# VH-VL binders against Endoplasmic reticulum disulfide reductase DNAJC10 (DNAJC10), part 31

Target 1, 103 residues: Endoplasmic reticulum disulfide reductase DNAJC10 (DNAJC10), of Homo sapiens (Human) (q8ixb1r130to232)
Amino acid sequence: EIITLERREFDAAVNSGELWFVNFYSPGCSHCHDLAPTWRDFAKEVDGLLRIGAVNCGDDRMLCRMKGVNSYPSLFIFRSGMAPVKYHGDRSKESLVSFAMQH
Short names: E, the ipSAE of ESMFold2; O, the ipSAE of OpenDDE; V2, 0.75 times the mean of E and O plus 0.25 times the DockQ between their complexes.

## First folded at step 23 (VH-VL; framework fv_mogamulizumab)

Design n4 (from f6 with heavy chain S30R S57Y F106L; at its last look DockQ between E and O 0.77; V2 from the best seeds 0.00; counts 0 for: pae E 3.0 > 2)
Fold by ESMFold2, look of step 23:
Parts: structure tokens; sequence; C-alpha cells
Structure n4 (fold): chain C 103 residues (1-103), chain A 123 residues (1-123), chain B 112 residues (1-112)
């Protein structure tokens, strides 16, 4: 399940003690559209293992700036008490799974 | 073609109200932050207000806060500026502007501007 | 508010001559995400402003390569390597690092 995170709930969710993998996207970005099917397949594969989130930066730009987003899409791992870890790999499902399992 | 067209500018007396409209076409309006920027005759540019794609976040210059309201109707591809308690210093050409996006950047530049609508506040 | 100061405010030029415009901000425009939220616009006589440079140094679509932006933090420069007659107008820098967005005073570039 992909959970859309809005400003009011974002900090509570990522500081809950659970591992979150969050997709920061813009609806106007074609690379974000290209990622969408893979992100959905990834979310199904890791269902129950970690929390999968999404943030619409075309709506809440200030949240995205404050979290260090500088391009779209940006994919980050969050865990309470830890600095966010940006994913820099290719956008294949296999690479996403491998990265998620490292954490 | 991407286009922004402002309307509603007029000559009004101080203390009156005026509503500006901006019609957008050629792009998916709801995806973009939209802004009003004004330019008094013979003077520079001044940012007035910004609204998020959904309309959930609004920002105002101190000079207009409490008097002006930015809003949008995404079903009609339209941006609005309700201007109440108008003052002589609000006299300006008012531009509608789109804030753009880039695949690899947060591109918040005003990449598309309308031609402007003139508001004159005079006794 | 972030104060944006341009220099010079008036710049008479001869076509073919290089030109340089300075923009200084009262605080750093370099965000922790690595971008300088600094933009350059040109307003030609009788026209709406048009974007030239975004995020400090990137040319907007259709902008000739004779235009370049540089700088970081508080000091930024727009350069025109060889001014052409159609480059006449008022140049504005703008910061979008924080609200309220603020513009420089403008630099009027005109043919001698």
Amino acid sequence: as target 1 above (103 residues)
Amino acid sequence: EVQLVESGGDLVQPGRSLRLSCAASGFTFRYYYMSWVRQAPGKGLEWVATISGSGGYTYYADSVKGRFTISRDNAKNSLYLQMNSLRVEDTALYYCAREGYDYEYLDDAFDIWGQGTLVTVSS
Amino acid sequence: DVLMTQSPLSLPVTPGEPASISCRSSQSLLHSNGYNYLYWYLQKPGQSPQLLIYLGSNRASGVPDRFSGSGSGTDFTLKISRVEAEDVGVYYCMQADEYPYTFGQGTKVEIK
C-alpha cells in the first residue's frame, strides 16, 4: 500500500519507529510518471516489510524543500532518529528492493 | 500553446474592491503553483501572492496581507485575486505567473507570464 | 525579508560589447539541498518579464548562450558576452529561497 503523506502527518509517520521509503514526486514530471508502475510493483513486493509513502511536491513544495529534495523523483529512506538516506541507484524494482533490504 | 490571460483591471477609488482573473490554457493547471506579481508605473517588479496547485497553501506580501485574497478554480483553469480596501499605492500592472518544474530540479522560476491587467486607484 | 541589490542600475552599451550585472542578497540563497534560489529576468520595452536564468546558472529554454549566470551564496552575476540590440530592457534578479519573494531594483540596459 502506498500512503500519501501530507505535512500534518509526515513527521509523526517517519518518526513512528517504522522504516519508511518515500517517493517525493511532482505531477508535472515525466520521470515521475515513468517510475509510477515500478514503484507500485515494488510496494506490492515489500508489503508488510516496510512502509511505502509518497509526497506530492506540486502541492506541498515547502515540505519537500525542508526534507532536502532537489530533483524529481527523489526517493528517501526514513527512520526515527536517523538522517534520511537518499536512493541514488537506477529505478528498477530489483535495485529498489536491494536498497530497501540494506536498511 | 501555453497562455495566461489576465482580466478585471479597472480605475477605482481608494477603499473600493476589485477582483482580477487569470485564464490559463495549454497546460495542466492544477499541477502548478501560481502567482501574482505587480509593477507600478515606471517602477520595478513586486511579488504579491502565491497559491499552491491544490489551493491548500497561500502566501502574501506584507503590503497586501489581510486585504488581498488569492484563490483558484482548477475546474475552470482560473486564478483569482480579490483586492479589498484598495489604496493608491496598489496602482500597478498585475501579472499572472506560473511557477515551473523540471525533472532534475526544483524549478520555481516564473517561466510563463501573462500580459497583465492594469489597476488604477485614484481619487 | 531578503534584500536584493543590483549594480549598476543603468548600463548604456554598444552592440557587440560585453556586459555584466551584479546582484547581491542580504542573506545566502544557497539552500541545504544544494541550489541557489536566484533567478534572472529580462523585461523588454512594452513586454512582460521573461525568464533568462534559473537556479543561479541555468539558461531557460530558448535563451541564447551569450547569456550566462554565475555566483553562489550572496553574490551573483549575469553576463552577456556580446550585447545585441534586442537585449535592451530592464534586467531583474529575484530570490525564491524564502517568502516573500523579492526582486532587485532592476538594471536598465540601453543602446548608447
Scores: ipSAE 0.352, ipTM 0.813, lowest interface PAE 3.0, mean pLDDT 89
Fold by OpenDDE, look of step 23:
Structure n4 (fold): chain C 103 residues (1-103), chain A 123 residues (1-123), chain B 112 residues (1-112)
Amino acid sequence: as target 1 above (103 residues)
Amino acid sequence: EVQLVESGGDLVQPGRSLRLSCAASGFTFRYYYMSWVRQAPGKGLEWVATISGSGGYTYYADSVKGRFTISRDNAKNSLYLQMNSLRVEDTALYYCAREGYDYEYLDDAFDIWGQGTLVTVSS
Amino acid sequence: DVLMTQSPLSLPVTPGEPASISCRSSQSLLHSNGYNYLYWYLQKPGQSPQLLIYLGSNRASGVPDRFSGSGSGTDFTLKISRVEAEDVGVYYCMQADEYPYTFGQGTKVEIK
């Protein structure tokens, strides 16, 4: 359900034509830990509606920089041919679903 | 207490090999990028190599590429630097350093340094 | 490689007086994510380097507020509002915007 994206496959994935909602996280980030359960529940709820990704910035920090990440966690919507959209809402499942369904 | 302790420094002749170790304690080692930074006697700081938390990504200074290998054992909270084909210009105090001061800001500062281990390459 | 140029290389200072060190990079350190990946370190005599400033302007924990970092892009400055004896050492700027990480030459701060 949640696809871990690495540098080598990131661009191909988000430009595949499918809608991607990607969580850029760091293992040492407390807020990332807080979000993790919610993200898993969210991913389950929207399974089949869009692609859910995760990028381990603790592993590939430069990838996260290149994608414009400046804080952890950072949540972005990716759609082929469009600029990424950063999520700024509440980190609740309901809010995440609402945001995802708008795109 | 967060701490890094280097070891393995020695006096060797050019062309020889040496393996440095860095023992980490007081923090979740696998969450951090780790680096080696060296300082020749009386000179400035020079970045040598960096390795990601998982060990999946490594980066090297051109001066050591092909000769040095950075690695880690997260189970042992240890960082290593295998140095082959040593040259006189590799003579330096070698520091291990932790990268990442503030996770919230994607920071890459060397916030923790060891005391260093001296490598002397001399004929 | 990104060239880091510090000035001055030697800085004698009278205790209580301010000090200023410049660090210039050969290319912008302002990343697309909005951060300047510029760091300042102090190496006191006989000691390991210690972090002073991260991301250009953020003071590391435990660093006295007399230290401040400023600048963006290619021009950065470390300031000490009132130099104390314990501030003696060599100050280094470093960029971590791209590999290889590169340090400035170092600025030796001494008491006059």
Scores: ipSAE 0.852, ipTM 0.945, lowest interface PAE 0.6, mean pLDDT 95
ESMFold2 (binder alone), look of step 23: mean pLDDT 92; pTM 0.948

Design n5 (from f6 with heavy chain D102E; at its last look DockQ between E and O 0.73; V2 from the best seeds 0.00; counts 0 for: pae E 3.7 > 2)
Fold by ESMFold2, look of step 23:
Structure n5 (fold): chain C 103 residues (1-103), chain A 123 residues (1-123), chain B 112 residues (1-112)
Amino acid sequence: as target 1 above (103 residues)
Amino acid sequence: EVQLVESGGDLVQPGRSLRLSCAASGFTFSYYYMSWVRQAPGKGLEWVATISGSGGSTYYADSVKGRFTISRDNAKNSLYLQMNSLRVEDTALYYCAREGYEYEYFDDAFDIWGQGTLVTVSS
Amino acid sequence: DVLMTQSPLSLPVTPGEPASISCRSSQSLLHSNGYNYLYWYLQKPGQSPQLLIYLGSNRASGVPDRFSGSGSGTDFTLKISRVEAEDVGVYYCMQADEYPYTFGQGTKVEIK
């Protein structure tokens, strides 16, 4: 399940002690639309292993800037007490799973 | 084919209210932050208010906080500005503006502007 | 609030010659994400503003390459390599790094 995170809940969620992989996107972004089916399939495959989030930067773009987002989509892993880790690989499901498993 | 058309500007006395409308066409309205920007006669540009694509986030200039309310109806492709307790210093041409680029991730540049609707507040 | 200061406020030009407009902000517009949230607009006489430059130095679609933006942090410049008669109007810089968004006071470009 992909959990949409808004400003009120973002910090509490990613600092909850659970591992989060978060997709920062914009509804007008073609690359974000291209990723969406893969992100959904990825979320199903890793369900129960880590928390999968999404932030609609079209709803709160300042939240996205605050988290260092400079392009869409941007994919980050969050763990409490650690610096976020940005995903720099291709947008295939296999690469996403591989990245998530090493963290 | 992208178009923004403002309406609702009028001559009113101080203390009165007005509601401005902006009709959008030619793009997916709900994807974009929308803003009102005003220009007093012979003066520069002043940002007034911004609303997110869903309508969930709103932002206001200090000069209008508590008096103006920005809103949108995405089913009607329409942006609104409710202006209460109008003052002489609110006299301006009010522009509706779209923030960002289609198929781009830059969603804070005023890339499309309407022609404006004139609000005059005088006793 | 971020104060935006333009200079000059009035700029008489001869067609064919270069022009330069300065915009200074009261705080850095270079965000931690790597972008300068600085924009340039032109308002031609009797028209709505139009976007010229976004994120400090990128030309908007359809803007001639004689327009260029440069600078970072607090000091930004718009240059017109060879001014044409159609370039007259008022030029505004704007910051969108934080709310409230703020504009410079404008630079009126006129033909001598």
Scores: ipSAE 0.324, ipTM 0.813, lowest interface PAE 3.7, mean pLDDT 88
Fold by OpenDDE, look of step 23:
Parts: structure tokens; C-alpha cells; sequence
Structure n5 (fold): chain C 103 residues (1-103), chain A 123 residues (1-123), chain B 112 residues (1-112)
């Protein structure tokens, strides 16, 4: 369902041809904790429609930095051959689903 | 209150080993990258090693790579530096430092420092 | 390794006067995420270093507003609008754009 992505597998995953929506988070991030339940519910709702990923920046913040993350949580859409798109909307399940379905 | 307290510094001969400890309190230890930074007498600051919150990632200065090992015990709120094959040039005050972040931003700043523990390597 | 070069290395100042310290990096510290991973620290005599500025231009908690950090890319500056006696110490810039983290040589600020 939610796939934890590490540095070694990140590029291969997001360039696989599937649409990825990735949550870059940190364990000490309060807003990340707030988002976590919503992200889980969101992942369940869009299961099979796109790939849902998570990157623990607490394990590899350089990876997160390399991907353009500068705050937690950061939500990005990845599609092969395209520049990543950062999500700036409300962190509600409905908004996340709407955004995901537009891509 | 956030606090870091180093210990383990000693006088040792070259080639010997020493283990430094850093006790953290006042914050959720496992949420933070931790680092060791050293300062030779009368000299500037030198980064030694960094470890991620989970301990899954470690990084070392070339000067200590292969000889020093940074580790942590999150259950004990403790950071460690195992120093093997010590050299005279390893003589320094060793600081434990927290790499903090503010307002959910990426930040690698050493926002909390311990008082340091002195390691002297002399023949 | 990223080489950090500070200037001057010694800075005598008169209380009340401004001070400026330069820090140059051998490569850009401006990351694609828009942040400069440059930090300033102050080590007062007999004390541990303390954070002054993070990400190039942000004052750390408790740091007086007479301190300011500026710059981007490879050239950075720490300014003290009006130096006070308590500002005496060695100032270090540090890059954390990549490992290894590297510090400048330090700038010793002292009262004339």
C-alpha cells in the first residue's frame, strides 16, 4: 500500500512508468504526525490507481534534499520523464485524492 | 531543558582505543541527527562524524574513517564515539552536538552543544 | 571537500561599531531546494560553540537582532550592527551542503 522508498530504489521506482505520490516526512515533525492518518486513509482510497510512497527523511535527509524537499511534510507527484510536482493544497484526504486524480 | 553531556575523555597513548559517550536529555533523542565535532587545542572546529536519528546512516570525516565509529542507543538517549588506533592529531576537545531543525524546515545546524570532553593522545 | 575561507581571521573592534565577517565557499551552497546550507557559530572564550545563524540568514533563537547573516551561493557575510563586549569570541562559518561538513578557519573578534 504505502511503499517506503530508500535512496537505492527511489529513482527506479518513480521512473517505473507509474504515477507516484510521495510523502517526505520526518519522525520529529509534528505536522507529519498530523498528516500520517490522512495519508494512510488516502493511500487506501487510491490503492491500485497510483503508487503511494513515503520517504523517511530522518533516515536519509540528503535524499530528501536532493529531491528538492525543504520542509516537512512535503508531498510530491512523480511521473517518468516529467518534473516532480509539489502539492500545496489542503492536507485532507479529499484534496489529496482530487490532486492525485488530476495527474 | 535540552542538554548534552559528554564523557569518556582521557589521556591515552597512540594506538590505543577510547570510547566517548554523550547523554542527551530534554528532547526526543531519536528524532535528531547527532554529531561529534572536535577542536584541537588552540585550533578551529572540525566535524568528525554524524549519525541519523534511527542510526541507519553514518558519515565520517576522512581523517577518522576506518578508525572511529559513531553509534547511538536511543533507548538510553546516548550517543557514542568509539575511537580506535588513536593518533596524536586526534587530541582535541570532543563536542557532542544535536543537528536541529526549526519550523519544520530542513536544517543541519548544530543547535545544541555539550560542554565537550577532552581526549589527549600522547606518547 | 568544500573549502570554507573566512576573512578576516582577526577582527579588532571598538564597542558600538559595526563588524563584518566574510565567508567564502569553494562551491555553491545554494541547493536546488532554495536553501543555502551555511551556518554561523560563535564560540565565546571558555565556552562551547553556539549557533548564531542557520541557513545563511536566519537568526537562531535568542540571538540578538544586531546579528545578521546574508549572502547566497559562494559568498556569505555575518554582520554585527553594533558590537558589544559580550560578542567577543571566535566566529565560524560552516557548510552542511555536503559531507564532510567543513568549517571556516574562524574569525577572532576582540575589543580594541
Amino acid sequence: as target 1 above (103 residues)
Amino acid sequence: EVQLVESGGDLVQPGRSLRLSCAASGFTFSYYYMSWVRQAPGKGLEWVATISGSGGSTYYADSVKGRFTISRDNAKNSLYLQMNSLRVEDTALYYCAREGYEYEYFDDAFDIWGQGTLVTVSS
Amino acid sequence: DVLMTQSPLSLPVTPGEPASISCRSSQSLLHSNGYNYLYWYLQKPGQSPQLLIYLGSNRASGVPDRFSGSGSGTDFTLKISRVEAEDVGVYYCMQADEYPYTFGQGTKVEIK
Scores: ipSAE 0.804, ipTM 0.936, lowest interface PAE 0.7, mean pLDDT 95
ESMFold2 (binder alone), look of step 23: mean pLDDT 92; pTM 0.947

Design n6 (from f6 with heavy chain G53S; at its last look DockQ between E and O 0.84; V2 from the best seeds 0.00; counts 0 for: pae E 2.4 > 2)
Fold by ESMFold2, look of step 23:
Structure n6 (fold): chain C 103 residues (1-103), chain A 123 residues (1-123), chain B 112 residues (1-112)
Amino acid sequence: as target 1 above (103 residues)
Amino acid sequence: EVQLVESGGDLVQPGRSLRLSCAASGFTFSYYYMSWVRQAPGKGLEWVATISSSGGSTYYADSVKGRFTISRDNAKNSLYLQMNSLRVEDTALYYCAREGYDYEYFDDAFDIWGQGTLVTVSS
Amino acid sequence: DVLMTQSPLSLPVTPGEPASISCRSSQSLLHSNGYNYLYWYLQKPGQSPQLLIYLGSNRASGVPDRFSGSGSGTDFTLKISRVEAEDVGVYYCMQADEYPYTFGQGTKVEIK
C-alpha cells in the first residue's frame, strides 16, 4: 500500500523506527507519470517488508525542497537516526526491489 | 490556447465583500499552483495569495490574512478570491497567475497571467 | 519576509545601447537543492506582466537572447545587450524561495 505523506505527519512517520521508501513527485511531471505503474507494482511486491510512501510536491513543494528534492521524481529511503539515502538507479521494479533489500 | 480570464472586479465601499473569479483554459488546471497578484494604481506588483494544485495548501500576504480566502474548483477550471472587509488600500488591478514552467524541476514562476480585473474601494 | 531591492528605479536608455538592472535580496535565494529562486518579469505599457527569466538565468520561451540573467545568492543582474524600442516598460525581480513571495520595486525603462 502506498501511503500519501503530508507535512504534518511526514517527520513522525519516517522517524517512527520503520523503514520508508518515499516517492517525491509532481502531478505535471512526465517521468513521474511513467513511474507510477511501476511504483504501484513495487509497493505490492514489498508490502509488509517496508513502508512505501509518496509525497505530492505539487501540493507542498516546500516540504520537498526542505527534504533536498531538486528534480522529479526523487526516490529516498528513510531510517530513523540515519541520513536519507537517495536512489540513483533505473526505475525498473527489479532495481527498486534490489535497492530496498540492501537496506 | 492557454488563457486565464479574471472577472468580478467592481467599485465597492469599504467594509463590503467581493468575489473574484479566474477561468482557466488550454491546460490541465489541476496540475498547477495558482496565485493572485495585485497592482495598486501607479504602484508595483504585490503577491496576494497562492493555492496548491489540489487546494490543500493556501498562503497569504500578511496584509490580507483573515480577510481574503483563495479557493479553486478543479472540476470547473476556476480560481477564486473571496475578499471580505475591503479597505481602500485593497484598490488594485488583480491578476490571476499560473505557477509553472519546467514541470520536472520548476513549479513557481508566474508563467501565464490574465489581463486583470479592477477592484476599487472608495466611499 | 525577504526584501527585494532593485536599482536603478528609473533607467532612461538609448536604443542600440546596453542596459543593466540590479536586484538584491535580504537573504540568499540559493537553496540547498542548487537553484536560485529568482525571477524577472517585464510589464510593457498597458499590458500584463510577462516572465523573462526564471531560476536566475534561464530565458523563458519566446524571450529574445538579448536578455540575460546572472548572479547567485543575494546579487542578481538582468542585462539587455542592445535595447530595442519594444523593451520599454517596468522590470520586476521576484523571489520565490519562501512565502510570502516578494517583488522588487520595479525599474522603469524608458527611451531618452
Scores: ipSAE 0.468, ipTM 0.848, lowest interface PAE 2.4, mean pLDDT 89
Fold by OpenDDE, look of step 23:
Structure n6 (fold): chain C 103 residues (1-103), chain A 123 residues (1-123), chain B 112 residues (1-112)
Amino acid sequence: as target 1 above (103 residues)
Amino acid sequence: EVQLVESGGDLVQPGRSLRLSCAASGFTFSYYYMSWVRQAPGKGLEWVATISSSGGSTYYADSVKGRFTISRDNAKNSLYLQMNSLRVEDTALYYCAREGYDYEYFDDAFDIWGQGTLVTVSS
Amino acid sequence: DVLMTQSPLSLPVTPGEPASISCRSSQSLLHSNGYNYLYWYLQKPGQSPQLLIYLGSNRASGVPDRFSGSGSGTDFTLKISRVEAEDVGVYYCMQADEYPYTFGQGTKVEIK
């Protein structure tokens, strides 16, 4: 369902040809905690349609920086051969699903 | 009150080992990267090592790599620095520092420092 | 390693006058995420270092507005609009763009 991505496997994963929606979070981030239940529900709803990932920036914040993260949580769509797209919409399941289905 | 308190500094001979500790209080320790920064007498600041929030990642200055080990016990709100094969040039006041000004945005500034613990390596 | 070069290394200042400290990095500290990973610290005599400026231009909590950080890329400046006696100490710039973290040599600010 939600796949935790580490540095060693990140690039291979997002360049696998599948669409990835990745949540970059920090353990101490209150907004990250608020999003967590929604992200889980979202992941369940879109299961099989795209890949849902999570990156713990508390483990490797340099990875997060390299991917353009400048706040937590940050949500990005990754597709092979394309520039990542940052999500700026409402952090509701409905909005997340809508965004994901547009890509 | 947010606080870091270092301990373990001592006078030792070259080649010996020493373990420094840092006790954290007043904040959720497990949410922050932690670092050791040292200052030789009359000299500037030198970064020594950093450990990620979970402890899964560690980073070291070349001057201490292979000799020093940074670790943490989040359950005990404690940061450690195991120093082996100590050298005279390791003599310094060792500061424990929290990395994180705003953990929802950035946590790479040393915003909290301890008082330091003195390590003296001398023959 | 990223080399951090401060200038001057010694800065005597008359109270009430402005002060300016330069910090140059051997490579750009401007990350693709739009932030400069440059920090300024002050170590007052007999004390631990304290954070003054983070990400190049943001004052840390409790830092008087007479302190300001500016610059981007490889050239940064810390300015004190009106130096006070309590501003005496050694100022350090530090980059945290990549490991190893590296500090400048420090600039000793003292009252004339």
Scores: ipSAE 0.786, ipTM 0.933, lowest interface PAE 0.7, mean pLDDT 95
ESMFold2 (binder alone), look of step 23: mean pLDDT 92; pTM 0.950

## First folded at step 24 (VH-VL; framework fv_mogamulizumab)

Design ctl (from f6 with heavy chain Y31S Y33S D107S D108S, light chain D97S Y99S; at its last look DockQ between E and O 0.83; V2 from the best seeds 0.00; counts 0 for: pae E 5.0 > 2)
Fold by ESMFold2, look of step 24:
Structure ctl (fold): chain C 103 residues (1-103), chain A 123 residues (1-123), chain B 112 residues (1-112)
Amino acid sequence: as target 1 above (103 residues)
Amino acid sequence: EVQLVESGGDLVQPGRSLRLSCAASGFTFSSYSMSWVRQAPGKGLEWVATISGSGGSTYYADSVKGRFTISRDNAKNSLYLQMNSLRVEDTALYYCAREGYDYEYFSSAFDIWGQGTLVTVSS
Amino acid sequence: DVLMTQSPLSLPVTPGEPASISCRSSQSLLHSNGYNYLYWYLQKPGQSPQLLIYLGSNRASGVPDRFSGSGSGTDFTLKISRVEAEDVGVYYCMQASESPYTFGQGTKVEIK
């Protein structure tokens, strides 16, 4: 459901032509822990409509810096040929679904 | 005690290959990004390559891309640098360095360094 | 690549006196997260480098409080309030705001 994206695969995945919603997180971040169950439920709800990814920024600090991640968690939609769109809403599943459907 | 120990430096001819190793102890190796940093004799420091804690991401200086490969074996607490097509310009003391944690957002400070292993490329 | 320029390259000092080292970057090191990805290292004669300052102004563990870092964006300074004999060596600044990580050329601090 949730695809872990590492540097080798990140650019190819988000430029594949599919819509990606990506969670940039850190293991030491309590807000990331709070999001985790909701993110899993969201991923199940939108299965088949878009691809759901995660990047472990505690593992790969350089990838996250290079992508402009400034806090954890950071949630972005990627679509080939478009600038990434950051999610600024609350952490509810309903808001995540609404945002995904707008894009 | 946290420790990094490099090995594998040697005198080799241009065009040859060499593999460096770095043995880590005293910390959870798999939790840290690791880097190679080199210092040519009498010169300053130059970053060479970095590998993420899991090994899933690698980064290289332009001067070594396509010739050097950084890798790690987390079961053996070891970091490696495979150096192919060596040039005279690669002559340096090669340091193994750990990228430490400073804050909740993870800094990239090289907080632990090994003693270095000397690579000399000369005909 | 981000060019890191240190000045001076050689800094003779008298013990007990202050010292100051400048580091300038060709582009801002201030990340959108509010941190400056700028680091200072000391390499004492015959030794490996050691971390002094991280993220512009934070002292690493065990570093005496006579060392301080300041600055933001493209202009950074390392200060030693009272130089001691053990402070001799080569000081390097480094940026980690983007790949490749790059170092300044070094500033050799030595006793006059």
Scores: ipSAE 0.122, ipTM 0.761, lowest interface PAE 5.0, mean pLDDT 88
Fold by OpenDDE, look of step 24:
Structure ctl (fold): chain C 103 residues (1-103), chain A 123 residues (1-123), chain B 112 residues (1-112)
Amino acid sequence: as target 1 above (103 residues)
Amino acid sequence: EVQLVESGGDLVQPGRSLRLSCAASGFTFSSYSMSWVRQAPGKGLEWVATISGSGGSTYYADSVKGRFTISRDNAKNSLYLQMNSLRVEDTALYYCAREGYDYEYFSSAFDIWGQGTLVTVSS
Amino acid sequence: DVLMTQSPLSLPVTPGEPASISCRSSQSLLHSNGYNYLYWYLQKPGQSPQLLIYLGSNRASGVPDRFSGSGSGTDFTLKISRVEAEDVGVYYCMQASESPYTFGQGTKVEIK
């Protein structure tokens, strides 16, 4: 359900034509750990409606900088041919679902 | 002690291939992105390639793209640079370098360097 | 690619006197998080490069406080308050804001 994206997979994913909601996280990030269970529950709830991804910025900092990630966690919506949209809302499952369904 | 040791440098003719190695010790190798940086004789520094900690992501300078391949074996604490279709302009001392990580500053810097291994491409 | 331009390329200095090296980038290295992804390295004669300054103004571990980095956006400066003989070498600025990473030409610091 949650797909870990590396550079090549990331590019292919966001250019696939599908809607992607991606969690950019870093190991050791307390807030990232707090979000993890919610993100898993969210991914299950929206399964089949959109694609859920995760990027380990501790592993691939270059990718994260290229995508404009300046804090952890950072949540972005990606759709082919469109500028990415950063999520600034509450990190609750309900808010995430609401945001995802608007796109 | 944190250390990087390059090897594999040699004298080769244009068009030939060469594989460089870098042995890492003193730190959790898989936790760090690694890079190759080269320096032509009497010249400045040039970034060549970077590979993520897991090895899943690679980045290349345009000057080597399609010819060089960066890879790693985390079980062996080793970084590699496969150089194909070598050119005279590839002549340089090749450094392996660790990209340090700072959570507080979101920083990446080459904080550890090897001694370098010399690659000479000459007809 | 981000072009990095250093000035001067050669800098003869007298021991005990201050030194200043400029580094200019073709585009801003300042990100929305407030950090400049500019780094300074020193390569002493016959040695590998070593990190001096990260993120524009932070001294790396073990770097003497006579070294300081400043600047933001596109203009950066490395200063040595009192040059010592051991400071001889080539100084490089580098940006890691964008791929590819790019270095300045280097500034050769020598003792007069």
Scores: ipSAE 0.603, ipTM 0.900, lowest interface PAE 0.9, mean pLDDT 94
ESMFold2 (binder alone), look of step 24: mean pLDDT 92; pTM 0.942

